# Ledger of designs, part 30: VH-VL binders against Uncharacterized protein B0228.1

Target 1, 207 residues: Uncharacterized protein B0228.1, of Caenorhabditis elegans (q09220)
Amino acid sequence: AVVTPSIENHKMENASVTISKVPISHRPRGFTAGSDSKKLAVQRFKLLISDFLSDAQLSKSIDVAAVGMHKGKSMDDILDDVYTRLRRTLSTKQISELAKAQKGLVEDLDEKSAKLVKARVKRMIVYSFDPAAEQIHKYATRPSMAFALIAETINERFVGSVKDLIRDVLTPKEYDIFRKHYHPHIFKLDNIGNNTEAVRTTTHETF
Short names: E, the ipSAE of ESMFold2; O, the ipSAE of ESMFold2 at other seeds; V2, 0.75 times the mean of E and O plus 0.25 times the DockQ between their complexes.

## First folded at step 18 (VH-VL; framework fv_utomilumab)

Design t1 (from g3 with light chain A96H; at its last look DockQ between E and O 0.43; V2 from the best seeds 0.73)
Fold by ESMFold2, look of step 18:
Structure t1 (fold): chain C 207 residues (1-207), chain A 120 residues (1-120), chain B 108 residues (1-108)
Amino acid sequence: as target 1 above (207 residues)
Amino acid sequence: EVQLVQSGAEVKKPGESLRISCKGSGYSFTSYWISWVRQMPGKGLEWMGKIYPSDSYTNYSPSFQGQVTISADKSISTAYLQWSSLKASDTAMYYCARTEYDFLTGYDYWGQGTLVTVSS
Amino acid sequence: SYELTQPPSVSVSPGQTASITCSGDNLGDEYAHWYQQKPGQSPVLVIYQDSERPSGIPERFSGSNSGNTATLTISGTQAMDEADYYCQAWDSSSEHVVFGGGTKLTVL
């Protein structure tokens, strides 16, 4: 199987949505007492994207991402930087859960198709977040201002559009198999507020 | 090579003003935070505040807010710590230190310290 | 507001392992850094980002950070390691830099 460059181009155009609020020189220079944009980004990530990572793992991953965005690195490079640090902190249980998901994906597809599915999912994430990362680079005059911009980016509308692109870039069979093995524990693929079922799968029900 | 060079020791009387300096060299001065840290005789390190020289943004410890002023002149790569009216309790060693990303990187270079003695 | 607590002193024999703790609410959510300060000298960064060593710091220095506690560990402690040690973190709510109170390591 061959990666299709034309679909990537079309999806890039569709993901042109950017964050609506950015720091500017006329905004307060510091954070309000009691305000915590990084904790908000962590909370929104867990609610909308994934609670697979611990608060500590996620908080530190967001630190690495904020630095990369402030420096103007590509989203590909940012994800590589995050993974390089994050992989050393994964628990035995987390590693086992990732291995089980990968094995299931390979069993229900084949090695080649499983690789292509994961590559396409990654491409949609990069495609969708690159414009937001560019806006953060442009407007975060100090590195820590990136946290508020990251928190603003992680909203229902934007995250929902990324999830829609992931569904659209895969065949229905590929999507169903990917979802079967990764959703909701590793990666949340349903949007909050679609219906009662979507809310239940997003809220970390343990029973 | 990266250096933070502070101004020399000061002997002052209560009520006098003072500005001490921290000159950075060997790196992009505007890309690093400068923090000021107090160490009273026989005591630990106390963070006073920081400045981001690129835009002169300052953030102070609550213990020092309104007690000192932190500033920078990026044209000469120098940060300053100043008092409008010194007290005997200001007697301490004062360090400057740099960090690139305050939430991620440590303070990898420190000045040699400026001893300020305030006595009547 | 946000505080980092260290034991005032730790004593070890040469060759033994020294362990210096730094406690703060959710400290594991932030990167912790450690500084060594010998009498009459400026602090020197010995561990950054929880567990990384700057160039020139011996391998016997290591660090960890999880939950509410960061720990600096010195294995095979030598007389030259006798110093004050400070932990430091960043408080995301205030953007303040926070130092622990310091620990005097004595090598007997």
Scores: ipSAE 0.845, ipTM 0.923, lowest interface PAE 0.7, mean pLDDT 87
Fold by ESMFold2 at other seeds, look of step 18:
Structure t1 (fold): chain C 207 residues (1-207), chain A 120 residues (1-120), chain B 108 residues (1-108)
Amino acid sequence: as target 1 above (207 residues)
Amino acid sequence: EVQLVQSGAEVKKPGESLRISCKGSGYSFTSYWISWVRQMPGKGLEWMGKIYPSDSYTNYSPSFQGQVTISADKSISTAYLQWSSLKASDTAMYYCARTEYDFLTGYDYWGQGTLVTVSS
Amino acid sequence: SYELTQPPSVSVSPGQTASITCSGDNLGDEYAHWYQQKPGQSPVLVIYQDSERPSGIPERFSGSNSGNTATLTISGTQAMDEADYYCQAWDSSSEHVVFGGGTKLTVL
């Protein structure tokens, strides 16, 4: 029922950019005593997704993701579950903005290349979150612990690493075009400051 | 078939102790929260607290913290609500209900209720 | 101390649409659920996750939740729908379960 090692923020060596790994604890007391772990998770996720999603959409998407992570679902399945619920709530304006971004991507690349670019971005999101999802499944002793672990995982270093992976998986031309149509309103893709450690990370102990 | 079966009605005097039970069957008992809900005569539903049987974590409404104890015995799939010293104001119907994810799923199954009457 | 507020009563004629509201600060950021309770019976889940119907709940039951207000809507209301209705949500700051005060639906 309880398997919770200590929580540390670790780096992994597995690409040109390494994703921070959420350390685990044998007896976690939550992210911070007396704080709202879910609201913190929402705030941290906004570092990647600006105001494109409403607070309600984002809050509920995190609920669906937390359930999937606690159940041990793959990140691909979790994203499908989130999208299935989220798409029913998108406004006409949001749908139009996504369609405009897709159209621009196709016009500036071509239909095949645009599909590949989007697939690679999705792959990097899955890659970034898979280790955290596995740890959350293993160590969340009850469902709401997932929020604390999510909030601890989605820190500024983690978000910077995700942005770096998106840049690295695309050619410079592909990245510039993707950024042109999706940044900043749909995704925040610029790194603020110098995250040299996140770019040059190596594999370390998990606890 | 999922069921929550509660212990029978109780007639008690002030100052007596009491433990009532809620037995779950037809599902993985340790994967679901159990909440206890009070309903005083003619009144609405009042959430008292919950337990996650897998790790025995409890969380109480401020109105009931220190007034009752919620526990579970996962080996027999049973949750408990107990008083060390009953008051006449504890006269009410008490329900147990389950939910898989308290922040996302609803309480899909409820016990039949246990009527507790406390009078001298 | 997060609270959900419901009107104490709602009256409708048979065949009309009943709407029962549930108000709380930023309630639209959480999933809302609705329960029906008839006299002498346990509550029954009729809407979960804002707008989903459990198997066996008639299509005339629907729900919505945005901003500060969740709404249970019963179209073509029937005499058998006369009951108390409770909304319920989760408060992330305390992890408490929160019920509304209840609404008595009367079908005249």
Scores: ipSAE 0.809, ipTM 0.912, lowest interface PAE 0.8, mean pLDDT 86
ESMFold2 (binder alone), look of step 18: mean pLDDT 93; pTM 0.956

Design t2 (from g3 with light chain S93G; at its last look DockQ between E and O 0.41; V2 from the best seeds 0.71)
Fold by ESMFold2 at other seeds, look of step 18:
Structure t2 (fold): chain C 207 residues (1-207), chain A 120 residues (1-120), chain B 108 residues (1-108)
Amino acid sequence: as target 1 above (207 residues)
Amino acid sequence: EVQLVQSGAEVKKPGESLRISCKGSGYSFTSYWISWVRQMPGKGLEWMGKIYPSDSYTNYSPSFQGQVTISADKSISTAYLQWSSLKASDTAMYYCARTEYDFLTGYDYWGQGTLVTVSS
Amino acid sequence: SYELTQPPSVSVSPGQTASITCSGDNLGDEYAHWYQQKPGQSPVLVIYQDSERPSGIPERFSGSNSGNTATLTISGTQAMDEADYYCQAWDSGSEAVVFGGGTKLTVL
């Protein structure tokens, strides 16, 4: 399941060199390991964020995230780094769409409740992604290996689990309102296949 | 103070072997890529290949694959560019340069260059 | 095989704005960097990550990258800006570093 044949060549020459220890407990689902690990990693993040970000914005955001994961930064710090750069590239239309979603959330809840809903969603994203980022830091011996590890770790089942946790951290009313204003144009919140029970077990969190 | 110091100019004949060096100082050598860049007289910059000294992983430009060997000795913070059999067309200036993240950061420090002259 | 194309030469008068382009398929999906090289000298990074200036680079240097084209812009061009300029990017498929062919900037 190791996607880095260059590491295999070094193994043949010197047994004392560091060998990648990427866990092989789970295979990526619905994807073929290809010649371009970065493009595969980008496709994995598109399972959460569809057409709101341009390909260029998403591609560069993944670059920043890969650096943060390789360095072992917390997911909070990685998100801050991504947003710092991404905010500079948002179009007036994108800014307006975010503002409309926020206004709708506040109108249907209230300002305090809208803030709490967004904070809980962010907390679940951080909770879900922190362990994956830690694994990438541990096993990415070179910076660009982070892309292959991202694609392998952040698969369709993982993304589905993130979506289920977001739904479960909110009341049904809070979730319906959040989804009404953010899905699908900002976030993809619906799962393919409704297997919510898998999210509640440790089996689903295995790599 | 980050520095990349290259070995001195070389005058060689076709068929001879050669190894030139690039010594890094003032930074964590194993955390940065080292690229080798050729510049033929009056021509532009050509990327030859790179090495990540931490694990000795190399990646070569297709134009240079099989024509040169890139290596590093991390115990002395030094990268190498090596020819088994020089050609007259290898006459050029050769630079080393570093970058922390090849997909994101630029080459912020360059060596002074090593002029290699290959003539009969 | 990914290539970056630059015009071989650009000429401007002092005080005018110089614009040097770098074209490649989907170049806007990657970070572009720019280097200045004067005769007998090593290249110097003048713009990185599309538009950022390293410390010590004058404010008249700026950059952009969108679609298939990155652009280095020098406003108020001075005689000291006369040099060769190279763009550089990363190809995700091969993980190769790619330089443009270079542009000779002449300040008349």
Scores: ipSAE 0.802, ipTM 0.912, lowest interface PAE 0.8, mean pLDDT 85
Fold by ESMFold2, look of step 18:
Structure t2 (fold): chain C 207 residues (1-207), chain A 120 residues (1-120), chain B 108 residues (1-108)
Amino acid sequence: as target 1 above (207 residues)
Amino acid sequence: EVQLVQSGAEVKKPGESLRISCKGSGYSFTSYWISWVRQMPGKGLEWMGKIYPSDSYTNYSPSFQGQVTISADKSISTAYLQWSSLKASDTAMYYCARTEYDFLTGYDYWGQGTLVTVSS
Amino acid sequence: SYELTQPPSVSVSPGQTASITCSGDNLGDEYAHWYQQKPGQSPVLVIYQDSERPSGIPERFSGSNSGNTATLTISGTQAMDEADYYCQAWDSGSEAVVFGGGTKLTVL
């Protein structure tokens, strides 16, 4: 009957739409004086992607991800490792909110379509981050250098491009339904760059 | 079998130099951090600093920066802790310990300790 | 500098549950580890990653970490558990390894 919704999806192959990689234009950098790269990565994740998880949950998830990237694991395996640990820390409230979002997605689509939508979203994330994970493995000679590279990867332009790809891989109906149930509480789908006119209008009126 | 074997006890006078060693065996030495930990008589554990032997990167506790030198010779799987001029306050037990990922894994193996006694 | 604070001592009767705390700002954001040290011996890892037990550590040892506090719990405490216990974490700002001041567990 009611089961905790799974955020882990099976791999999608031969997707119905074309997928392009978002380039990484900057050479990786190690730690610099006065920089806390892990806290920066947490802050950027909350700002650009999702504030659904607590700082503790994010910080420890990034630790697990950094190890996987340093070892050269695939993004699929890294996400599996993260989820395996993270799911044990989710509060009853977080579990309920995920279940509500999943239920809404299933009601507005159907069970198979809801699974496919989530799988396509995960596929875009995996493909977008796989090149960054490869660069982290190649350049992070020490384990903690991965944090700086992760923080650099989570930037407005890159995350915005991933969000655009998610929109492209879903039909307009699928996207609207996914957005209705997940945005902004669980997953932030709007980009500040895509909303420049809306932001400027609001800024001028409020400030 | 993973082992960290430290050099033997030392009795020194103030102003003398000293280098103690920690030899790792039974694992990939260059894939693990080595930390040095001081324990003064009757006191707790104090982290002094660490080295990543693969590239010899070091990170020191602010309390020990400039007071000691940490180094490694990866060709013989050995880390070192070195003083250029010992003080009586350096009298303590010194441990080496390894960890694979400093932010995630604990120090699962420790050396047996090296007692350093500095007295006039 | 980032510090981890432990009570200097904890006393329990045999068979009772001992709890040793380790406090630091946002310690729940990092993995905490625990070490047991008996007189004249090197420290031994007894809990890692907040709550995991290494092979060979009895099930009566458990751990937790949330908010500002990590806790080592020993249920059914035995005389052989009498030792000094240290928590340890990683400071992301300095990348330093940080040990707590230690707690002497006495089993009366």
Scores: ipSAE 0.827, ipTM 0.914, lowest interface PAE 0.7, mean pLDDT 87
ESMFold2 (binder alone), look of step 18: mean pLDDT 91; pTM 0.941

Design t3 (from g3 with light chain S93G A96H; at its last look DockQ between E and O 0.43; V2 from the best seeds 0.72)
Fold by ESMFold2 at other seeds, look of step 18:
Structure t3 (fold): chain C 207 residues (1-207), chain A 120 residues (1-120), chain B 108 residues (1-108)
Amino acid sequence: as target 1 above (207 residues)
Amino acid sequence: EVQLVQSGAEVKKPGESLRISCKGSGYSFTSYWISWVRQMPGKGLEWMGKIYPSDSYTNYSPSFQGQVTISADKSISTAYLQWSSLKASDTAMYYCARTEYDFLTGYDYWGQGTLVTVSS
Amino acid sequence: SYELTQPPSVSVSPGQTASITCSGDNLGDEYAHWYQQKPGQSPVLVIYQDSERPSGIPERFSGSNSGNTATLTISGTQAMDEADYYCQAWDSGSEHVVFGGGTKLTVL
């Protein structure tokens, strides 16, 4: 049987404020026959995290992540594996958009601060998703079962908590500059209840 | 050295039962899917189904569900393909092949094939 | 039932580039793999994960996968490349393994 752990706040060392670990408070549902859990994971990622990547790029990135989680790899290694494969598939438009965002971040913060901001954002993602990856490793007896567990992990409550941590580990200036260059197209930083940026971005891209 | 060694050729009559085998060696047998693939004379490759030996989970092509049984004995690193009652139309070459991750990796090792001939 | 469609045959002259296509709805959302089968032999993996070559496969073999079509490309085709070629993918809805119908490559 699946065991539900107690909800617990964990502290992150060396922060100027106490940063709670974001626990997974709900266990993934069991699989439903005929359900396409990978497509669900893609849809939830696009809704809550980012629509920068194509369905094909996301589907294959989720394949790589599912393998890493099933094998019990660290989230750092999983993200490196995903990036190694994904970077070869980026379009010229995507490459230029990433370069523009990076250049803007460096111009507004300087090179050292830009690197530190991106490192802290990555660290919060790793910190937040490591426990979920451990649960997937524990409960996915077959590799493809990881897709349902990934889809269940990408939910409004959990993703919202990760976004709150990202805001909390950056100064207001750092956050505003990071948001200016990355939100919403590369990385969605508002919670789903704030639809103004999503609606405006969708309207402009649709037309 | 990774090997998949299949049982020898079979000559059978319609209505007889048959079980053919695929023995894996040189790797962690329970960490790899085993698929069975049919190739009728002069025809292409047809996926029949797969088994994950760690938990004995099976998944069948709709064309073969209810027509064959796939099983494994992980204590001897062996997968099986079984018919309860052969038909002449079962005459074909049967391959086993392994893959680590069915959605990601290819079938990197194949057995040598087992020719099954069913004739009256 | 998810299907992968390949042309039944492709003919090329020695030294020319051969292209073998494999078509399926949203095939670019999955990894595609390619197998070579010579008469009387078991299939051999020649391209995996769209474009990767296993050890021992010549550099003249390459692959791509985008949209609804994966393509196996053999540059500088040699007589020894004459074989049947099969694409293969995974269907996320059914979790089935799917093979294409196969393409006979003839080098004339």
Scores: ipSAE 0.829, ipTM 0.916, lowest interface PAE 0.7, mean pLDDT 87
Fold by ESMFold2, look of step 18:
Structure t3 (fold): chain C 207 residues (1-207), chain A 120 residues (1-120), chain B 108 residues (1-108)
Amino acid sequence: as target 1 above (207 residues)
Amino acid sequence: EVQLVQSGAEVKKPGESLRISCKGSGYSFTSYWISWVRQMPGKGLEWMGKIYPSDSYTNYSPSFQGQVTISADKSISTAYLQWSSLKASDTAMYYCARTEYDFLTGYDYWGQGTLVTVSS
Amino acid sequence: SYELTQPPSVSVSPGQTASITCSGDNLGDEYAHWYQQKPGQSPVLVIYQDSERPSGIPERFSGSNSGNTATLTISGTQAMDEADYYCQAWDSGSEHVVFGGGTKLTVL
């Protein structure tokens, strides 16, 4: 009788929540595209990360993230878990590229400002994924359902929103320096809609 | 403390039905996958299928789809493997094993096995 | 269907290093796990998540996984390590659990 006990059942029956009603893990093998929700999630993440991480690194990072989201861990803890495992798999080339980006950021800003910039970028990534993590925790009865939800979260509009948040949380100078050292090899930071250019131009003139 | 206890050995004839069980204790039964694994005499491990007791979702190996039924009763923390009509080729050891996350964690606890012998 | 291939047998002298391979397409995209089975016993997890050891598993057991191949390595192999060893992974397309065919390790 109480609506709260029936929310899970009602949401499973809701037409507005189609993905929650059609678990991806039950898809027949005969589907061509989109039959593997985990591989789709890997492809979608490349909209943000470029080819910096290999498919294997992304695949295993998404596994760790899906588990954390299913368990209801904070996104901060999830990212820490992912990083802890991922860093052990980085190639010499990847380590060198990250070290060069970090050194450039410190040289062009300073150590304190570089740490603040990276913390703010991380914060925006966390907040961008919080709603999806909450949905996965509440609605995914099995952890593998997370893969479809993750893949659907990461579309071009979402990617654009993440990039806008990163731009908005930094000063124009901080953003230009962060972009200089991290884009495009580590992060894809330019918006397709030219939003960051318009904001940067306006801010520069009005400051 | 964590245990998977399987039902005892079975001696059956072809055409008979059978249900064997795997009772979990010492952990949250509904938060772990249960897989059934066949091992024919002198042969390797063969994954038959799995169940997630929380929502009763099952997934079967193609080799066993339509040959067996996997089920669970959450109220008594028990998973089942069932044949409607046994064949002599079903003679094997059958294990249950648990894992928390099928794509990430290993099968950390296994039952003791149930020997099923099917002969005329 | 996704398959994992292991050599049927591996022989080593006591004290030497044993390597048991497990091959499958893009196996490095998934976590690999390893089980030891002695006669009349249930399998025992000896390596999980490519390279992690459960509590109670000797440090001489290690693992790796990249590309198409996972490898279980036993350094300083002892007679008690004689057993069958199985690799296991997860296929994301079917969500099936997949075991390798098994490898009999003999310590001469």
Scores: ipSAE 0.811, ipTM 0.909, lowest interface PAE 0.7, mean pLDDT 86
ESMFold2 (binder alone), look of step 18: mean pLDDT 94; pTM 0.958

## First folded at step 19 (VH-VL; framework fv_utomilumab)

Design v1 (from s4 with heavy chain G106A; at its last look DockQ between E and O 0.61; V2 from the best seeds 0.77)
Fold by ESMFold2 at other seeds, look of step 19:
Structure v1 (fold): chain C 207 residues (1-207), chain A 120 residues (1-120), chain B 108 residues (1-108)
Amino acid sequence: as target 1 above (207 residues)
Amino acid sequence: EVQLVQSGAEVKKPGESLRISCKGSGYSFTSYWISWVRQMPGKGLEWMGKIWPSDSYTNYSPSFQGQVTISADKSISTAYLQWSSLKASDTAMYYCARTEYDFLTAYDYWGQGTLVTVSS
Amino acid sequence: SYELTQPPSVSVSPGQTASITCSGDNLGDEYAHWYQQKPGQSPVLVIYQDSERPSGIPERFSGSNSGNTATLTISGTQAMDEADYYCQAWDSSSEHVVFGGGTKLTVL
């Protein structure tokens, strides 16, 4: 899904002291929403996706991603570029934690299945974010405009949809095992701040 | 090969206008930021501002906002730095430099500098 | 506004290791670059993206960046390394380019 910021202003004539709600308008070029867009992208990533990486690691990963998106690279190539730089900065603790998660995944599935699970998860991420990367390439006249678009893309609704796709492309067993070893320390797989069962109305009792 | 060639040295009087230039060659001019950097005699490098030549978007250091104008003519791959009224304190070396992605890449090529001398 | 602070000077003997620091709030969140400037010359890039060395720069030049401090390190310092050195980064809040105040490296 493609998500862009939208702000719209309205005026009022009213007997009471009220102020028109500040609307959100779609303005991909030449508009600033009044905050540091890169820091906002970092904060949203940590809140919704993962706080496994340090602020420094994440900020620099977003820089590499923004370059790739502005250049029109595929999301798959962008992730490879990010990992190439990021891997050199991982701490011994981070490396150990990733290895432990991988080992647990292999023990609970098997080596081939563990590899396929991770490949499918990556494919859903690529599939979900590729359109946003293409939009950034088409609309970001200047490279740093990518940060605002990245920050807008990383929102609760869109990230929740990606998490739902990940759940849907794995069997229940595969998902439970992946979640056991990766959630929440490496990846946040639950949707924050919602009542998913109540809102989605997808239960055995609903047909 | 990539080059940034600046206009020649200038000797001016206070109150005069001046425009100096920076011509890029050997690369896609509209794919790179051009920054202007001041170096006062015996002092360090001071970033003045930058331009994205593709759409002429400019961003100025607060110290130079309203004091200079940065512009570009992409049809001739040239960036400009302009004063409407020079001061003696504008006596300095002025460099242009390019970078592709200023949040990630460095200024890999610099012009040779333009010495501006403002004196009575 | 965002500032990068460098020591005004660093002195080393030939063959010693020189370390030049560049300090700024959360500088480790941004890529840092280093430039060498010899008298009468334009600046020359010596380290980019924290620790990468451009082609033609001797391997005795290295860099790091974490927390609030980036460091340019010159091992086996030679007389030809005597120059001014500037760090440079990007401020995400303003999208400004920021240079440090410069460090004069003297090789005695």
Scores: ipSAE 0.854, ipTM 0.933, lowest interface PAE 0.6, mean pLDDT 87
Fold by ESMFold2, look of step 20:
Structure v1 (fold): chain C 207 residues (1-207), chain A 120 residues (1-120), chain B 108 residues (1-108)
Amino acid sequence: as target 1 above (207 residues)
Amino acid sequence: EVQLVQSGAEVKKPGESLRISCKGSGYSFTSYWISWVRQMPGKGLEWMGKIWPSDSYTNYSPSFQGQVTISADKSISTAYLQWSSLKASDTAMYYCARTEYDFLTAYDYWGQGTLVTVSS
Amino acid sequence: SYELTQPPSVSVSPGQTASITCSGDNLGDEYAHWYQQKPGQSPVLVIYQDSERPSGIPERFSGSNSGNTATLTISGTQAMDEADYYCQAWDSSSEHVVFGGGTKLTVL
């Protein structure tokens, strides 16, 4: 149900110069396996990124992602593999909520601008997570070790940095409209707790 | 074609040692888990443990931890199940089976089974 | 340790629909697989990843998995479907493979 075009070439050129300084400081390193790393990854995703998916949908999506990361697939390919399976499981309510968010985005912008906004958001997510996926491929010698590495990647500082990049790649108007229709149920855009001040300070200082 | 070929039936006495084998062919042996599964006469399938042949990492069912040893020789694409001292209660059919990603993929190929009989 | 519970037996007349359940806490959070075993034979995969059918398995075999229960369904059951059926899943806390206790399907 959610398919967005990639960010345009000219936008990426300008974004890569300015935004690249921020991504080089993100923190997906030194993952440790716990006794139930997959449940930890699910819990962190729901806390920091989105509680739109059910536990079953998310647990199985993380399985598909773990396979892709272990195999060394790009984040683009991993997200496509996840969506291909996930879309068959979406409830009528979930489909309706996605449609309502899309409709609101188009009404408050226009169809072309709405597509561009979603493409920029997707591009920042892919760009930010690609290096982490590569590290998981290099360090997960056995398939299930990917779960601990995924759980460690989904932390307040790294996720907060991705959210800051999303804010920075959109105009203030585009961000406010995207937030109005997608936050917090479909996509959490705020950082939690006092730990976000350290992350926000770091990202602001790099600009 | 993918195959898992197990060693032949064994008739043993209590206290004897035994190692049975499972040879994989037609696929990248080090890219798949090998699990061993016991089936006692007239009973169901019991997972015993698994090995990742690439680094020989093993994970055992609590029921079998310390009772058997699972190993592999990746140079000849072979996994092993062994006992240091057999008991009559070890009489069963033993299967090996492979899976690529055990949290996602199924055991798509099984060996033909090795019947182990332990008596008198 | 995580357990999967199946009924010990299910009986059905030819042509009827057989339903074999597999229950475990939060089983719907994991992929469930189903195996058929006939006497003297190795298990054969009949359903994988909850509901997918391998090539060569008749379309009368289907599966579902939601909440705490996975279900193997055989529509238009034939005498050749008489066998033992096992569900299997993965326990994320231990990384163990778990089989259900098995269900003997009797036809006639």
Scores: ipSAE 0.857, ipTM 0.931, lowest interface PAE 0.6, mean pLDDT 87
ESMFold2, look of step 19: ipSAE 0.803; ipTM 0.916
ESMFold2 (binder alone), look of step 19: mean pLDDT 92; pTM 0.947
ESMFold2 (binder alone), look of step 20: mean pLDDT 92; pTM 0.947
ESMFold2 at other seeds, look of step 20: ipSAE 0.801; ipTM 0.905

